# Ledger of designs, part 2: VH-VL binders against q08179r182to404

Target 1, 223 residues: q08179r182to404
Amino acid sequence: KLIEIRKKTSEFLHETLEESNLITYNTIENAEKKQKFLNFFRKLYSAKEGKIMTFQHDEISAIAQMFKNDSVLDNLSRPQLAAMSKFMSLRPFGNDNMLRYQIRSKLKDIMNDDKTIDYEGVESLSQEELYQACVSRGMKAYGVSKEDLVDNLKVWLELRLRQKIPSVLMVLSSTFTFGGLPKENYSKAFSPLAEKKETKSKYDDLLDLYYDGILQVLSSIPD
Below, E stands for the ipSAE of ESMFold2; O stands for the ipSAE of OpenDDE; V2 stands for 0.75 times the mean of E and O plus 0.25 times the DockQ between their complexes.

## First folded at step 5 (VH-VL; framework fv_necitumumab)

Design S37
Fold by ESMFold2-Fast, scan of step 5:
Structure S37 (fold): chain C 223 residues (1-223), chain A 122 residues (1-122), chain B 107 residues (1-107)
Amino acid sequence: as target 1 above (223 residues)
Amino acid sequence: QVQLQESGPGLVKPSQTLSLTCTVSGGSISSGDYYWSWIRQPPGKGLEWIGYIYYSGSTDYNPSLKSRVTMSVDTSKNQFSLKVNSVTAADTAVYYCARDRITIYGMAFDYWGQGTLVTVSS
Amino acid sequence: EIVMTQSPATLSLSPGERATLSCRASQSVSDYLAWYQQKPGQAPRLLIYDASNRATGIPARFSGSGSGTDFTLTISSLEPEDFAVYYCQQRSNWPLTFGGGTKAEIK
């Protein structure tokens, strides 16, 4: 059932994110940061118009870091907040502010858990603990091997703890990486570029997939 | 048509505070697309950026001047101001105010005031 | 801070000739480069932004090119009113910095 719920909520969020202003340009007060932000979105708009554009991982991270959980949640509609809540295995209730509170509380729990797992080491977790950790973060876990669960969690921790990607963007990117929609249909217009390697690990593939998801969330910000 | 106009004393004594105001007309200072800067030019020399202010009051200053510079904004009067403390002869320059446009369609100082000469002398 | 170097310091040409002005950054500024024109006793005027885009009202004879560290301002055929000082400005990193200027003067 979880898989079905996550597929449906992912599809809804993918279809409706373009209706949201995930950040107001006026909230970026520092000129240097605003210039980098606007230049990034100029590239995204060019990509949407069919021009082939290249996005580096560090470029995506730099822009994603400018977002704050509360700011993103403030700009999501009630149906989008309800979908996100359901995706995170929460029971949505109340008005917009109650939904935002519910999501904030869950994200804070995940952030605290991230630090604990990172300190102890991902490979110290039991199979059941790995499964629950991945499920809690919106990852596909049913029928997934222990090795793949470890890789998924390591990518999440890299992006959250080293790349400082806001947890709300990580959850939204998980909706794009969840196995319900073809990634290729979205990545063609604005693909992250990594140097062509002779061999890629599953870790590298997952990292690319998450950066693609983050880029797709960012591309949902209207002009 | 947007216009910027500097005003303030043309002569300041050494060790005193240089104080200038820029009045903006033909456009609102309370816009997220624009940052408001001061640039100076000593006689016969090049341009030096001093600092900017955003309409919210957020500022950033050139590190070479940061300890002596303060900017402020008055959105009700559509003005922003510059103060330079403890001036010396090295602060003698033409002072320009300028609008810095930062949008996805272009980024540059698109409008400048005419400039005002400030001489630091006893 | 990023140091901007303009060359030559003085460019002596006749009306009708093509002018090529150079600007070099001490580190990459991508396309975050503007060109300004300043006539004696006047404020600088924006010519080019984002390395190659002409500002509103700027004649087609002015063009900008380059990216990274090396940039060029070209005036295809000098008019009498084009004899002025030209400044490049990087806006990749704060503090914003200007080149030392190139003076275009009549030969």
Scores: ipSAE 0.580, ipTM 0.865, lowest interface PAE 1.9, mean pLDDT 86

## First folded at step 6 (VH-VL; framework fv_necitumumab)

Design M4 (at its last look DockQ between E and O 0.48; V2 from the best seeds 0.66)
Fold by OpenDDE, look of step 6:
Structure M4 (fold): chain C 223 residues (1-223), chain A 122 residues (1-122), chain B 107 residues (1-107)
Amino acid sequence: as target 1 above (223 residues)
Amino acid sequence: QVQLQESGPGLVKPSQTLSLTCTVSGGSISSGDYYWSWIRQPPGKGLEWIGYIYYSGSTDYNPSLKSRVTMSVDTSKNQFSLKVNSVTAADTAVYYCARDRITIYGMAFDYWGQGTLVTVSS
Amino acid sequence: EIVMTQSPATLSLSPGERATLSCRASQSVSDYLAWYQQKPGQAPRLLIYEASNRATGIPARFSGSGSGTDFTLTISSLEPEDFAVYYCQQRSNWPLTFGGGTKAEIK
């Protein structure tokens, strides 16, 4: 019975991964990376089946790094593109290709801006600049304190520049985090192992939220 | 059924280069699911992983042998090869080529060659 | 590298008896463990992959269990053809490493 279940699971995953144009696991040349990739998605599948699975931040980061912005954008659905556009303060007008183009252009701008902000320091930004920076990245900015905006932007920079998470995934994560995309029923099955730090700072909480969002994005890829 | 067969000289002199070739039959080497590996076993001892080569030419070697090992792949001949430079008596072993399967269906060395004994002697 | 330690080094049993082989990893390897059987003059043969999955064509008398650092290969009832050397192998971390092997011999 267990062998049959595993076989069915494997078959389903195989079909899903083969059909997914997002990532061709066959392009992963390194054996260790491929193994990690496959294991991650197996774990995601198990979570979808109702098994309680825990994911570490490093595990999520490792998998996220395997994705490319262009490949992800090319495979996003209309609702996803629309959501991203909305969160990035873009006008969701036109066909899918137009949306992709606009999003891609905005992402490039954000990527350049990230480098500049990181170099100059987040603290050097005015309140208005912080507000705009957060809004452009799909973060909640209205009614948020300057301190919280700074923390949000720092978390963004950490994930984007240090953890090298693709900007597309980051924005999509924001859409999940801040309610832009329906949280499919999968949210309960994914428990990010929050490092039980005794005193979680607001920064740590935000970091956890982003990783949760990234995990949700990754879990939606096979769909 | 996939078959692997090692070929090469059974005797190598010290300081020379050991060269072996593995011929794969019954399946294509040009698959993203497989990492073509070499494993050796000194007489009466355990197994040591040497390294693997992917069909694209990507390689990874055991750090203990990395400086002396080179692998290559010829997809047109459905073969991959191992070279070990500057051999010593310690390199005397049965050398196996194997297929490392890394898929959602399972991860392991699922097919092995029969092995070929290489003796390093003056 | 991850060191794999197998015990016992030699296991002397009679046909029909239950064999229990142990494999310990120096650090957690999760379920990334395989078992191989090697008969004299032959190449290793895959028995178990991912700690508990029997390879194709492997008899039901072979079973694998364990996770993390401690693993067990069980042969429920030894057949004469089961007297061989058994190796565990981890693939959690590179380089890939094998245990020293357990020799199952006839008593």
Scores: ipSAE 0.829, ipTM 0.958, lowest interface PAE 0.5, mean pLDDT 91
Fold by ESMFold2, look of step 6:
Parts: C-alpha cells; sequence; structure tokens
Structure M4 (fold): chain C 223 residues (1-223), chain A 122 residues (1-122), chain B 107 residues (1-107)
C-alpha cells in the first residue's frame, strides 16, 4: 500500500514540479553565488535545448545549498504539498500552512535521527531499524538486502550531513530515485574522484543516482 | 553609453579617512545584473580589488582591507561610495570604480571610471 | 586567495609580429577569466571575458584561449596602439584577483 501511494505521489510531483519557482535569480545578492547560480542554469538551458550535459557533484551541491527549506515549501502548490506529505507517510490536513508545518516537523525529526545514526554508525542498526530508517526517508526498502539498505542510508547521511543538501530537496529528489528518472533525461551527474577508481563501488553508483535526482529537482526551476 | 566617474579629495592626511564617490550615468545603478566595485592601483604596480556593493546595500570586501573599508550606495543619486579608514602612505593609489556585469550573457568588469589619484601625504 | 601569475613580465616586439601572453592560476578557475588592456594614463579596458569571448568593439586580432589554470592572450599582428600593459583576472573565487601584468613594448 505504501509502495502504491509513493508511486502515485512521485508521478504527480514529477509531472508538476517544472511549474514551480523554487528560487529566483533576483534573490541572490552575493556576487560569487550569483555567478555560480547563473553559470549552472546557463548549462541547464543548453541541456533543455537537447544537448547532453554533465554536472560535477561539487557543482550540484553548491547550487543546492543556496536553497532554503521554507522558501521551497512556500513555492509549492497545495496539491504538491499534499503529494509530498503522502510520500513522507504523513496524513495531509488543513490549509497550506498546516501542510508546510507537518512537512517541516517531519524533516526535523529525520534530521535528529540522522545525527544519531551517524554518531552510532549505520552498521549498529538492526535489520528492522535499517528498514524503518530507509522507509521514513522515502527509499525503497521492500525486498532490498541489508547490504543495500546500509549503502542507501550512508549516501543519505553523506548528502544531508556532510554536503549539507537541504532536507526539502533531499525528499523531492527521493521521488526521482524511488519512482525512477524521467525518460527525457538530457543531464547527468558525475564524480571526478570516483572516476579515478579502477572499479566504481555500489556506494559511488548510489551517489551518482542521488545527485541525478537533485539535478532533476533543480532543472524544474523556471528560466 | 554607460559612464562612471570618480570624485573626491586627491590628498588625504595619514590616519584620516579616504572618501570617494562614483557617479553612474547612461544606466541605472538599481539593477540585479550589476555589482559596483572599487579597484585600486598603487603607482607603478598592479591592480587590487577592494570590494563591491550591490544596489540593495549588500557588500563584500577584500579580506586584506575588510577592517578599514566601508561602501555605501545612494540609488536616488545613482552613486556608490568608498571609505577607507586610517590611511597610510601604502594607500596611495589610483582608485577606479567599475561595473561588474554578472549575467548569463557574460561576466566581467565591462565599464571603468577614468580613475582618480589619491595621495596620502608624508 | 587565487594567485595569478603572468609571463613574460615584458614582451618586446615589433609591429606586425604575433604576441603570446601567458596567465597561470594557482588553482583551477575553470573559464572564469578576463583579460584587460591598460594604456599609460588610462583605465583598464575589457578585452576578453570567460577566457575566449571578445568584448564588444575589440578587434579580431585579439583572441583568448585556455581553461583551468593555463590561459593565453594572443595578438595575431601587433598594431602600434597595442603596446600597453595586459592584465588577466580570475573570477572563480572572491576576492577577485589580477595578474601582475605583461607589458608589451616596441623592440
Amino acid sequence: as target 1 above (223 residues)
Amino acid sequence: QVQLQESGPGLVKPSQTLSLTCTVSGGSISSGDYYWSWIRQPPGKGLEWIGYIYYSGSTDYNPSLKSRVTMSVDTSKNQFSLKVNSVTAADTAVYYCARDRITIYGMAFDYWGQGTLVTVSS
Amino acid sequence: EIVMTQSPATLSLSPGERATLSCRASQSVSDYLAWYQQKPGQAPRLLIYEASNRATGIPARFSGSGSGTDFTLTISSLEPEDFAVYYCQQRSNWPLTFGGGTKAEIK
């Protein structure tokens, strides 16, 4: 049942996210950040014209860090907020502000849990604890090996705690990793450090996948 | 079309404050596309970026000067200004104001003032 | 802070010759590099932005190339008015920094 709800809400978010204005160019006052933002989106514009473009993980992280949770939530429509709430296993009720409050509260709970898991070590979790941690973060957990659950959670912790990707963007990007990337994908993320390895690890492949999800969310911002 | 012009005293005594104003004509200072910078060039030496101000009043300064530098903007006069406190002979330079274009169509200092020599005596 | 190193410090050439000016960054600046020309007693003038794009009104004899840490300004056939000081500037990281300059002078 959970899988079916997440599939439907992911599909809705994928179809409607391009209609949202998650941040505007005019709100960036720092010159260095403005330049990075504009260069990133100029590159995305080229990709929307059909060119295949690649983006470094550091590049994507720098842009993602410019977003604020409250600003993103304020720019989502009520149907999008409801879909996001359902994806996060919340019962949506009340007006837009109540939906935003519910989402913010859940994100705060996950962040506190992230810090605890990181301190104690992902490997210290039981199979059931691993399952619940992955499910609560929007990951596929049904039928997934313990080894894969550990890798997924480690990637989440890396992105959230070390790369400081905003929580709201992490959840939105999870809809792409859970429900699959859009078929019309002209953009790809890559890691220069992982490229130097003779054989890429499962962890490195997951990092690429999650960065692709973040890139898809960022690509939804209007010109 | 766009022109920048520095103005202010050319001679400043040590320990006093150097004050310069840049007047912009042929274009508006109130634009999200532009950052308004000061650059200085000591006699016979290279260029040093001092900092910028955005039309909202937001600033960023070269760390080497940050403790002594203040910038301001007056959108009603289409002007921005530089103050350097506690000057010494090392602050003697030609001071330029410049427009820093930051747009998807290109990024550089595209217009410069003519420069004004400020001499710190002694 | 990113240090920009220009070479040679002085380039002595005759009109009609090709000039090649080098600019090296202490760390990668991608293509966030500009070139400026400064004649005696004048303000700098923008020549090249984003490593290789000529600014409006700049003659075709000026060209820029390079990325990362190594950049080149080329003047295909020097004119008398081209004898000036040339500065590169990185804009990858603030504070913005300029190279020390290359003076092109008549041999």
Scores: ipSAE 0.599, ipTM 0.875, lowest interface PAE 1.5, mean pLDDT 86
ESMFold2 (binder alone), look of step 6: mean pLDDT 93; pTM 0.950

